# Ledger of designs, part 146: VHH binders against q9xw16

Target 1, 132 residues: q9xw16
Amino acid sequence: MSGWNAYIDTMTAAAPSIKRCAIVGAADGSVWARTEADNVFKASEEELKTFVALFNDVTQVPAKGADIEGVHYVVPRTEESLIFGKKENTGFFAVKTKSAVLIAVYEGPNEVAAQVRKAVESMQTYLNNAGY
Below, E stands for the ipSAE of ESMFold2; O stands for the ipSAE of OpenDDE; V2 stands for 0.75 times the mean of E and O plus 0.25 times the DockQ between their complexes.

## First folded at step 12 (VHH)

Design ga2 (framework vhh_8ghr_2; at its last look DockQ between E and O 0.76; V2 from the best seeds 0.00; counts 0 for: pae E 4.2 > 2, SAP .751 > .668)
Fold by ESMFold2, look of step 12:
Structure ga2 (fold): chain B 132 residues (1-132), chain A 124 residues (1-124)
Amino acid sequence: as target 1 above (132 residues)
Amino acid sequence: EVQLVESGGGLVQPGGSLRLSCAASGFTFSSRYAIGWVRRAPGKGEELVARISGSGGYTSYADSVKGRFTISADISKNTAYLQMNSLRVEDTAVYYCARGYPPIPYGSDYFDYWGQGTLVTVSS
């Protein structure tokens, strides 16, 4: 149980196309909160440790893609604190804050990606301003 | 086993000062958590007086104590402090240290572990 669950709820409410999401520690990939029940975010600790380390040099990520929940995504582009991955009718946005990485996995056509990105970036800005 | 232990409460005259301590065990201060001081005065509800991020870099205060109280942390001792200056009779309360999380964009703050409290009485 974690007060971080409120932030999961905030992101999923802001972008209904988000099917699973998590907040993980930027240093080690430890799960602080995630979607649960029917939409459980299921990634191994080893996978998450590898995933958050991608933010150490995001310029290398497009060449190799990224894995989340055992799914391999193509990464068309990155920004210093953002990774966008795509596979078929699904995708993810991941953003890094001072202390955490926010991961949102969505389903739907490309047209909904902007809503998902806005939701995670709004939370990124909020947490950064709060020192997290 | 997560524990928070407050100390430093007591009886003080109006205008005086006290320094409360909150020693944490069972977890370490980190960027995942925040530490808050919450007080309950006789006949009143709970008031979040001060909050510090577990990294120590961000603090916030209730309007009623701004400029008089200062929250701080010593990461090496896993301890948070509340320096209370210019105390007033209305500051009389039981002060609880609690472990929490970043400020919630909506709704009330959430604290998952609480200390037993330390009494501060401000009286002439």
Scores: ipSAE 0.217, ipTM 0.556, lowest interface PAE 4.2, mean pLDDT 87
Fold by OpenDDE, look of step 12:
Structure ga2 (fold): chain B 132 residues (1-132), chain A 124 residues (1-124)
Amino acid sequence: as target 1 above (132 residues)
Amino acid sequence: EVQLVESGGGLVQPGGSLRLSCAASGFTFSSRYAIGWVRRAPGKGEELVARISGSGGYTSYADSVKGRFTISADISKNTAYLQMNSLRVEDTAVYYCARGYPPIPYGSDYFDYWGQGTLVTVSS
């Protein structure tokens, strides 16, 4: 529906292991775009509000983990604008831009994580350069 | 319903100034959106003149208007503006306000809603 869906399509095309994806407002967790149809990103806005707030102090996140779509992920480490988690053969990458948080949930062996990270960080860089 | 309404167009002499307004309704200015001014001159195609992020934190301009035009937004009024100084005859066009999104990797900005436009005529 929104133009932000084009960016969802770009990330999912770049990393086929991405099962679900969303772009949300960094300030409030409002959903700007999300995967739909057979791969609906199901996190509630209340959950996303809590999630995006993790970026206010990423140093505390590894100790408590992160929840997405009602699933709890272990967070091995964080960076200033990057939170990633793991659960069995699944995981997520979340990157923060100036105004948004990009979230990609993936499934597969650990080797696919690098491609997923590259996809979301590439989009992060593009959006930051565009002032977003 | 999303709606954009332009105002402020008119006749002005070369070297003069004009300020256009774009009143938006049906959505709230935020970083989720961008607001653009697009103009269409007689016999010419569309040109993106200026763009501003919904939060006002980012602006961009066409080379043809840099240094002369300034785009701004009043979030409290949900209104965008285009201050046009040092106007030239070639600035004559219908000016449209549009809601858009950041450019995709393979293209430029894209817009989903447009105003009806306001005519700016620069003539001696």
Scores: ipSAE 0.416, ipTM 0.699, lowest interface PAE 1.2, mean pLDDT 92
ESMFold2 (binder alone), look of step 12: mean pLDDT 80; pTM 0.820

Design ga20 (framework vhh_8ghr_2; at its last look DockQ between E and O 0.01; V2 from the best seeds 0.00; counts 0 for: pae E 19.5 > 2, unsure alone 62.8 < 65, placed apart)
Fold by OpenDDE, look of step 12:
Structure ga20 (fold): chain B 132 residues (1-132), chain A 124 residues (1-124)
Amino acid sequence: as target 1 above (132 residues)
Amino acid sequence: EVQLVESGGGLVQPGGSLRLSCAASGFTFSSRPAIGWVRRAPGKGEELVARISGSGGYTSYADSVKGRFTISADISKNTAYLQMNSLRVEDTAVYYCARGYPPIPEGSDYFDYWGQGTLVTVSS
């Protein structure tokens, strides 16, 4: 088991609405850790490579949306290190650190989104402070 | 296949300098969270000497080597370095390059791949 699994557990514990999540390399989308068992994060490395590249120019993402696990999400807006999407009662938050991208896919009413964002941004801050 | 190959070790007098190199293949530094130098002295346990983030933007050192050792990385060459100055007899050890992760809540680093190591002997 990778040491990064502890960070997956921390995010999922902080936001129960998270169904699946992953930590991937910002450079190439390589999977460092992901939810498994009953909630396997299923994005392919090819898809993740395309996804992490969105952070090279986040301003273009709202126009085209984003795909995760073969699902297309509408992206209302972006920030420099934040991409979030929505589809019906589901969505995702993706945040970029110095070396990684944290992706959390959630399910629930719009009210749960705030808690999911807080969970991934807290982890983002922790990893950035640690230099990663 | 992931591989780490250390070089640059040897015999040196106290006060001398050495520069170790770690050539990585099968992965890129920028796609990984960290690279570390770990040493094992005769009769002693392992000690994390220095760590650098995969992006090269963050470095950390053991207290025993602060001010004397410098870790760096050339991303374009996929190679990490350890510049060792003001060497002491107690720096004698096998030095390993390792691919690692950020510290977990317990405060320890996780390394999944190691090189074969290079011997550094500091003796008068």
Scores: ipSAE 0.023, ipTM 0.428, lowest interface PAE 4.2, mean pLDDT 89
Fold by ESMFold2, look of step 12:
Parts: sequence; structure tokens; C-alpha cells
Structure ga20 (fold): chain B 132 residues (1-132), chain A 124 residues (1-124)
Amino acid sequence: as target 1 above (132 residues)
Amino acid sequence: EVQLVESGGGLVQPGGSLRLSCAASGFTFSSRPAIGWVRRAPGKGEELVARISGSGGYTSYADSVKGRFTISADISKNTAYLQMNSLRVEDTAVYYCARGYPPIPEGSDYFDYWGQGTLVTVSS
């Protein structure tokens, strides 16, 4: 893991409710960076390969949900480049860029979801504009 | 699967009243979504007419309907309503019920699911 860790730090600083996050390759789910230490993002690359493939047809995702870190989430909605998952007092936002998928797992009430979404979408825009 | 089913549209004379209903399935209002009524009149774009969120705690209205329309929700029936009073010819439109989830602050017109629309015609 290398210079991509700064983007992990940027997203977690922008939305303190984010507990774990990762930047993974959109084609294969390979981990470019992730939270480590006390808040390790534990998804395997095999699980992430399945997860990023959801973006191949996001319209099918609400019907079946999504799994990350062995946790099954209900997916209330998707957009062409965004998947939102929810389970109890936790959730995730995932957004696709040209080359990557940004995943942020948060904990907290529904009021924090917009903050988390804004953090990942801001980074999505930045990476897309940079060609990633 | 999320579904919004609208009813209550029809023909009414100016000054009359209608109550639109939006029955929701595939989600519950207890999860605190935003529900909006959006209308589209011939030759005009979409206008967010009314919005309710927080299980009925927060409402907002377009200036064009303030004081005449009231949005409400009945959690036990999983249904939202738009009470339209003092109707005018310019209120003629197709009215859509729409859902926003996760709920975001009022003033946003983000919606991820839409109903089929119900026609309201105000004419003498």
C-alpha cells in the first residue's frame, strides 16, 4: 500500500462516522489502499471481486443486496456509479470511478449518511477528473 | 421491490379540493424516508410541490402552493397524502409521488423512486 493511503485519510477526515474504507480496482477488486490497524477493512480480494462486479449492472443490486466483510446489506438504492447499503445502525457507500471503487463503511444514525456520501462523491469527482 | 401507488386524481372545478394518496410498499415510513409530490404540467418542467420527512416532522412547500396544499403521512397505513385546497387552473398537472432515501436535509429534491403519476385537471 502506498500513496493511495492519503485518500483514505482524506475520506475518513471528511466524515468521522466512517469506520472503515478502501480503494479497490474496479476491474478485479484488488486493494489499492484500506484502513488498517484498529479498524482493518477485512474484505478479501475474492469478496471484493464479486462486489465491484455489481457495478456492471447496478439495477439488479437492490433486489439481491450486497456483501462486504462477510456482512449482508440491504441496498435501498443505486445510481449508475453509486451503491448504498444499510444494515441496522451501519451502512456503506460505494462509488465507481474510471479505474476504482471507493468503499466507505460507516456507523451511526441515518443523519450521518449524507456526510459519508458527500465524502466519497467528492473523492470520486477528484479521481475521475484526474483520470482514475 | 419499492413501489409507490398513487390515487385520488381527477377532474375538479376551480376552488375545489382533492386529496391525493401515495401507498408505499417495499419499504416502511418508519425508516424515515423523504416523500415528495412533484408535478409536471404541459409545456413545463417538473416542480417539487411538497416534501415531508422525519416521519412527518419536517415539511416544505413550493411557494406556488403554500397555504393551499398540505402534505402528510400515516405511518400505520404506510401512505402519504397531498391535500389540495382552493385549486386553480394552473394546478392542472400529472402529480407524482417520489421517495428519497437515505433522507437528506429538507430543500433537497433528490428522489430515487417514483410513482406512476395521477392526473389532476382543474377546469370549469
Scores: ipSAE 0.000, ipTM 0.080, lowest interface PAE 19.5, mean pLDDT 83
ESMFold2 (binder alone), look of step 12: mean pLDDT 78; pTM 0.793

Design ga21 (framework vhh_8ghr_2; at its last look DockQ between E and O 0.73; V2 from the best seeds 0.00; counts 0 for: pae E 6.3 > 2, unsure alone 62.9 < 65)
Fold by OpenDDE, look of step 12:
Structure ga21 (fold): chain B 132 residues (1-132), chain A 124 residues (1-124)
Amino acid sequence: as target 1 above (132 residues)
Amino acid sequence: EVQLVESGGGLVQPGGSLRLSCAASGFTFSSRYAIGWVRRAPGKGEELVARISGSGGYTSYADSVKGRFTISADISKNTAYLQMNSLRVEDTAVYYCARPLPPIPEGSDYFDYWGQGTLVTVSS
């Protein structure tokens, strides 16, 4: 429905291992767009509000991990605008833009993680340059 | 219901100035949205002339209007403006207020909503 869905489609097309994806407001975790149908991104806005707040101090995240869609992920490390987690053969990448957080949940061997990261970081760069 | 209502159009001579207004309702200006002005000249396609982020922190302009047009927003009034200076005959068009998204690299700009438009005529 929203034009933001086009960016969801772009990221999922760039990395087939992405199972679910969302674009949310960096300030409040409000959902701007998400994967639906057979691959519904199920995180609640309450959960997302907590999640996006992790970017206020990313240095604390590795110690406590991160929760998405009721699943707890280990966070090996963080960067200023990047949080990634792992759980068995699944994981997520979350990147922060000027106004949004892009979240991609993926499934597959460790080798697919690089492609997922590239997809979300490419979108991050694109949106930042566009003022979003 | 989302609604965009333009005003301020009219007839001006070359070199003149106009200020367009866009009153938005049914949503609140925020970082989630952008507000822009799109114009359609007779016999030509649509052109996004100016864009401002919903928070007012980022602006962009078409090369054809850079240095002459200024887009702004009053968040408290949920209203966007387009100050048009040094108007030229080729600026003649119907000007629409719209909610544009950043363009997808492989495609054109996406827009959620448009107003009804206001006519700007620049003629001697």
Scores: ipSAE 0.019, ipTM 0.434, lowest interface PAE 4.4, mean pLDDT 89
Fold by ESMFold2, look of step 12:
Parts: structure tokens; C-alpha cells; sequence
Structure ga21 (fold): chain B 132 residues (1-132), chain A 124 residues (1-124)
């Protein structure tokens, strides 16, 4: 493994229900790493730029929802550095670090959501403590 | 191709100072990359001595060198520096610059690129 891809592997190993994930720059949505090949994280740079800007004021997000990979999600709740989105049997968690946004898209019943959230928040804590 | 080239090693008396340099190519210092200094002495394992991320906003040091060593970077030269003050015989080692990843929750320190090393000898 190399670069930021090791962190993609760590998150997917921690929560097998994660189908796709990415690490993107918090300032501009640029892709630092993402799942590839059969499970490519396919959000465009334009979409990601709009998405990371949601963290400028997370209190407005529940009313608008959020778009990732061309899919519109209902956002039931947000926290200062976390956005949770749902659509049918799929969802996402996104968390902001000092310099990045971690995005994990999962599939499965709501019982797996806690595992996915823990995986992204654990990585958020690690990156923040390391200055990222 | 990523390359890291160290310089500045040598012989110094206890209490003296040295400044190591690490010239990087194939990537630039940014919020997504870091540089660290790792040392290895005979009979000892590798020790991450210091690390710098971003434009110098976040640094960390091993307890054994805190207060004596300072890591810095000059982004215009794509170069990291390790200022080593109050050197002790125990600081004798080969010093490598390396590109670390942030710590992995289930693993140990991981570095994807390494320099060739520069020898620092501290003796009277």
C-alpha cells in the first residue's frame, strides 16, 4: 500500500458494510484517495466541491439534503464535523478533519450504521491528532 | 519518482549542534503530505525522531529529543530540516528522512519512501 490509500483500506476493513469511500480535500473537494475498480467512488470534482462546502454551516444541511455520486440523500442529522445521509437501504457518513473530509457510503440495514460511523470517526480522530 | 536526499551529518562533540537537511522531489509539502526523521543506532530499532505536516503547523517529537531538536520546512526549496542541539552520545545514529503516513489505528508507524541516510556521530 502507498500514500493515502492505506487509510481507505483501514476504513473498509473496520466496517465491511462500506461499499465506497474517499478522502477529499476540505477546501476544494479534490480527491486524495478513493475506492477504485469494481467499487469506484464516482463523485465528480464539481459535486465534491459543493459537498465539502456543506461543512461551512452544517445546520442548514438537514433542510436541503446532500448529493453524492449523483444520488440525493435525506440528512436526518448533522453535528459540527459530521453529516449523516440516508436513501432507502443505503447511506453515508461524512466527517471533517482539519484538512480533509472522509466520506463512506454503505449499504445495509440501519444496524450497520453505528459500525460505519465508528470507522470514520476513529479515522477522523487519528488524522486530527496527526495534524490533518 | 519520489526521492529524499539527506545531508548535514558528521562528527560532533557532546553538547554540540548539527543541522540535517532533507531535499524532496516527486511531491511537494502540503496539507496531504509530511516528512519525518527516523534514526537507527547499532543494537537499537528505528525511532521516529520528528515529523512535520503541512506548512509547519503540526509537528511532533520523540520524548528523547523534545526540547533539543526542532523540525522545520522550507516549501520554496521543498526541503525539511532537523536542527539538533545539545547533542548526546546517545544521539549517535544513522538519520533517515522518510515520508510517513499518519499513524494507523491497528498498526505501527508506516513510511512509504526513505532516503539513503546520513551518519551522525557524537563523541568526545
Amino acid sequence: as target 1 above (132 residues)
Amino acid sequence: EVQLVESGGGLVQPGGSLRLSCAASGFTFSSRYAIGWVRRAPGKGEELVARISGSGGYTSYADSVKGRFTISADISKNTAYLQMNSLRVEDTAVYYCARPLPPIPEGSDYFDYWGQGTLVTVSS
Scores: ipSAE 0.022, ipTM 0.376, lowest interface PAE 6.3, mean pLDDT 84
ESMFold2 (binder alone), look of step 12: mean pLDDT 77; pTM 0.789

Design ga3 (framework vhh_8ghr_2; at its last look DockQ between E and O 0.75; V2 from the best seeds 0.00; counts 0 for: pae E 2.6 > 2, SAP .732 > .668)
Fold by ESMFold2, look of step 12:
Structure ga3 (fold): chain B 132 residues (1-132), chain A 124 residues (1-124)
Amino acid sequence: as target 1 above (132 residues)
Amino acid sequence: EVQLVESGGGLVQPGGSLRLSCAASGFTFSSRYAIGWVRRAPGKGEELVARISGSGGYTSYADSVKGRFTISADISKNTAYLQMNSLRVEDTAVYYCARGYPPIPWGSDYFDYWGQGTLVTVSS
């Protein structure tokens, strides 16, 4: 493995229900790594810039929802460094580290969502402890 | 084109000090990368002696150098430094600067660009 791709692989292995994910710069939404091949994480640069800016005030996000990959999600809840979005039987978790935002898009019921959250939060903690 | 250029190596007596520099070009230090110092002693493999996050917030050291070596970065000069104090004969090695990423405890660290190395010799 190389670069930030090792972190993508770790998250997808920890929660196989993750269909696509990315690691993007927290300041500008630039893509550092993403799922590729058949499961390309396909969000525009403009969309990602808007998306990471949501973490500037997560309390405003439930009222307006969030867009990722051209899909609009309702946001039932946020925490200081976490945004959870839902649409039908799919959703996303996004967490902010010191330097990055980790985004995982998944499919499945509530127990799947818990596994995805645990995977991204575990990586969030690891990266924060490593200065990232 | 990404380049890393080490300087500051030389001959020093045991107990002495030396400061290595790593000037980067073709990319800027940022939170996306890390800078590492890796050394190769004669007849030995490679050892990662120090790593710093590209924004400067996190450092780590090999046990063999902890308390004696300090890694730092000057973002405005796009340069990393390795301050080596209390040098010992076993610190004799070619020291390489390399661009890397966050630590990987489940596997090998990965460095995608390397400098040419600078020789440090510690002898009486």
Scores: ipSAE 0.381, ipTM 0.693, lowest interface PAE 2.6, mean pLDDT 89
Fold by OpenDDE, look of step 12:
Structure ga3 (fold): chain B 132 residues (1-132), chain A 124 residues (1-124)
Amino acid sequence: as target 1 above (132 residues)
Amino acid sequence: EVQLVESGGGLVQPGGSLRLSCAASGFTFSSRYAIGWVRRAPGKGEELVARISGSGGYTSYADSVKGRFTISADISKNTAYLQMNSLRVEDTAVYYCARGYPPIPWGSDYFDYWGQGTLVTVSS
């Protein structure tokens, strides 16, 4: 277990609706940490490489959506360092730090999305301030 | 296998300078990791003296060494360095290089691999 797992635990504790979570390298999509055991984050590194590349031009993402773990999500809008998607009663939030992308997949009514976003953005801010 | 090997320790007089090296293998320097220098003085606990991100973009120092020590990394050589200037008797310690990660939210660093250490003795 790497030190990055502690940040996975922090995000999942802050938002119980998060079912799966990962921290990956922003440059290449390499997995630094991921949820395991009963809630394994299953995206391949090849898929993640494609996903993190979306941050190179987020303005194009709403037109094509985003794929995570073989699931296609509609992306209503994006921000410079934020991509979020929806599919039925599920969704994801992905935020980019200086060197990483944090991905949280959640399940529940639309009302839980705010808590999930807060959890990943809080971690984003913490890591950015730490130079990561 | 991850390995860290320190070198450059020795005996120096107060006010002198010394440069430590940490050669890493079994992993590649990147933003995924941090490299730290931790020292243990005789009869004292461990003290983190300096830390650098694997990409070299972020550095931090203990108050006790600020302005005197400089941590750096050569990514092409997978090697980290600690330039120690204006050395004091209280800097005498075994200096360890360690692979770590960004500080956890509650303020502690996490180091998973350590070198064997190199002795620095500052004495007149």
Scores: ipSAE 0.498, ipTM 0.757, lowest interface PAE 0.9, mean pLDDT 92
ESMFold2 (binder alone), look of step 12: mean pLDDT 81; pTM 0.827

Design ga4 (framework vhh_8ghr_2; at its last look DockQ between E and O 0.72; V2 from the best seeds 0.00; counts 0 for: pae E 6.5 > 2)
Fold by ESMFold2, look of step 12:
Structure ga4 (fold): chain B 132 residues (1-132), chain A 124 residues (1-124)
Amino acid sequence: as target 1 above (132 residues)
Amino acid sequence: EVQLVESGGGLVQPGGSLRLSCAASGFTFSSRYAIGWVRRAPGKGEELVARISGSGGYTSYADSVKGRFTISADISKNTAYLQMNSLRVEDTAVYYCARGYPPIWEGSDSFDYWGQGTLVTVSS
């Protein structure tokens, strides 16, 4: 394994309902790695800069929702380092580490969402423990 | 182009100290990267001796070296250091500086750029 793409592979393997995901810099939204090919994560770096700034005050996010890949999501809840977004039968989980934000976009009912959350939170814990 | 240049190796007696430096160019230390020191002794494979996140703060060490070696970084100079104290003949090796990323499996590391190494010889 080389670079940040190994972490993309680990998240997608852990939760098959993840359709697209990315690891982005928490300070500026720069893309460190993302799903590619026929499952390209299509958010611009400008959109991602706005998105990662939501973690500066997660308590304000439910009132506004969140945009990713040009899609507006309702945000029913947040936690200190986690944002959950929902739109119809799709959603996302995003978690913040010391230096990055992990974003996973999934399809499926709420029962499937738990595996997505577990995958991103497991990686969050791992990266935080490694100093990232 | 990414480059890592080690310096500070040499001959020292058991119980002595050396300080290795790793000057980086072609990238800036940041939380995206880690810097590791890897050593290779005659007849042995590679051993990751110490690792620091590129922003500083998180460090890890091989059990063989804990309490004796200290890794550090000076972000303003884009340079990492390995302070080696209480050296033993078993520490004799070529020491490489390498750029890496956080490990994904326990005990698994990957490095994408390597220096040319600096020889440390510990003998009477």
Scores: ipSAE 0.044, ipTM 0.440, lowest interface PAE 6.5, mean pLDDT 85
Fold by OpenDDE, look of step 12:
Structure ga4 (fold): chain B 132 residues (1-132), chain A 124 residues (1-124)
Amino acid sequence: as target 1 above (132 residues)
Amino acid sequence: EVQLVESGGGLVQPGGSLRLSCAASGFTFSSRYAIGWVRRAPGKGEELVARISGSGGYTSYADSVKGRFTISADISKNTAYLQMNSLRVEDTAVYYCARGYPPIWEGSDSFDYWGQGTLVTVSS
């Protein structure tokens, strides 16, 4: 039951500024794993369904922004498999694999963003190579 | 309740073929999961024989069975299969179906549910 939780732990360990993290199905936004306890990832599956659908046309996302956990983020730009947002001293990185979307919400100065991105992209690469 | 039920095991001569089935219930095949066939031969440890993603888009095999065994899944039936051709005496084992997840980078798979197993005996 905790197979995907191991990847959550890996990403959070790699970037301490990550406060909350989730792995969801790319097709439907279903939650496969998420941070819990004191750092519960609180996005609903309905919200996540809307969020993962953004990857169907990422070019429109900067104009609209993105919502996670009821928080609206400005999205400066997107890539084919990457959506990132900012709000004050917080932000998120979301990357899409073949079958999943990895979401990491972080808190800290802009300098921590690079480490967060590296963590989620490393996991993205690993999962893609594994066929997922 | 998650349940996996194997079938199709039996006695076969060397060079023969056998097809195992794994009927799953309590969950739906999807990319969230992987299905694996693990075998345990008498006096030997467990060996992961083959693995398939829940969506059927990715498969992997142990070197010992490559070219001889084929893992597949029928999503509509929530059933996984293991086609075993060119069977050898050393393929004799209890074959288990297991639900798992993508392997961690340490190289190990995680399986959380197992079937009761089906015996495959290859003998002259």
Scores: ipSAE 0.526, ipTM 0.770, lowest interface PAE 0.9, mean pLDDT 93
ESMFold2 (binder alone), look of step 12: mean pLDDT 79; pTM 0.807

Design ga5 (framework vhh_8ghr_2; at its last look DockQ between E and O 0.59; V2 from the best seeds 0.00; counts 0 for: pae E 5.1 > 2)
Fold by OpenDDE, look of step 12:
Structure ga5 (fold): chain B 132 residues (1-132), chain A 124 residues (1-124)
Amino acid sequence: as target 1 above (132 residues)
Amino acid sequence: EVQLVESGGGLVQPGGSLRLSCAASGFTFSSRYAIGWVRRAPGKGEELVARISGSGGYTSYADSVKGRFTISADISKNTAYLQMNSLRVEDTAVYYCARGPPPIPEGSDYFDYWGQGTLVTVSS
């Protein structure tokens, strides 16, 4: 294991409800790391390019929702560097750093969402503090 | 194919200066990557002496070289540099250039590509 994959493992270890996870470039949606094997993060780079662009104006996202891996999620609200969505017993958290967007897709009751958010925000804070 | 090639090593007297270069190919310097200089002295383990993000926005140094060494990158040339001033005998080592993630987890080494190294000898 090397590179950004280590950070994927850190987030998934911190929140077992995370089913799929990716780290992508904030500028272009290029995939830097993603979960693979039995839990492959399947979003295309074209889709991710569109997704990361949502952070250019997060205020518009709740009105239209967000798509990840071909799945449409309702976005109840957004923050400057946070987009989260829900669909039935699934959801996602996406946080933006200076250089990257961290995306975690989770499955489970609503109660698990808090742990997932903490995991991705913890990584966000770590990267931001390091200037990334 | 990713390749890192070091150059600039040599023999210098204590107090002297050297500038090492790391020419990278097979990938482009960006925020996705960091370039580090790792040295291995005879009979000693590896030491990460300096690291710079591919975008040049972040640098870090080992305490042993702070104030003496400066890491930099020329993105247009896809090349990283290590300016070594006030060299000491204990700086004698093979210096390797390596690619990794910008922040490396503490206590771990996730560099994925290494150069062949360049020898720096500091001796009177």
Scores: ipSAE 0.357, ipTM 0.686, lowest interface PAE 1.4, mean pLDDT 93
Fold by ESMFold2, look of step 12:
Structure ga5 (fold): chain B 132 residues (1-132), chain A 124 residues (1-124)
Amino acid sequence: as target 1 above (132 residues)
Amino acid sequence: EVQLVESGGGLVQPGGSLRLSCAASGFTFSSRYAIGWVRRAPGKGEELVARISGSGGYTSYADSVKGRFTISADISKNTAYLQMNSLRVEDTAVYYCARGPPPIPEGSDYFDYWGQGTLVTVSS
């Protein structure tokens, strides 16, 4: 409704292996937009608040993993503004912009992970350059 | 209810200046939104003349107004402004304030709420 839904559509079109994604406020985890309908991104407000706070110190995240949508992921690595989570044949990439966190949950073999990362990082760069 | 109210339009001579205001209610300027000024001249389409991020940290302008128009925001008053200098007859239009996020990479600007517009007439 806020026009952020178009950004959801752009990310899912760029990497079809993305099954659910969201754009949430970096300060409080509030949902600005998410995949809806049959592919609802269903993380709770409390879970998202905890999740975005992981970016306060990404170096501690690999030791404890991350939870999103009630699913626990192993976090093999992080970067200053990126968290990659893995569980079986699924995973997520999350990237932080100045104002938001972009979360993309994908399904499929590891070979698609690079395309998912590229899709979210391209949007991260775009939003940062636009003041978000 | 989200509302955008423009003011400050009127009749001005070429070379003159005018300042438009856009008072917002029903939402607070924040990093989630952007504010744009769009103009429609008689018989012409829309032109996005200026855009500011809701945090105030990023601005952009159409080539037709660069160096003459300045967009700004006062977060404490929940108001955006368009300072228009060196006005030309070609700047005559209805000016609309609009809210939205930044454009998508393969798309156009999206605005979900629009003001009612304020008329600017530049006439010798």
Scores: ipSAE 0.121, ipTM 0.464, lowest interface PAE 5.1, mean pLDDT 86
ESMFold2 (binder alone), look of step 12: mean pLDDT 80; pTM 0.816

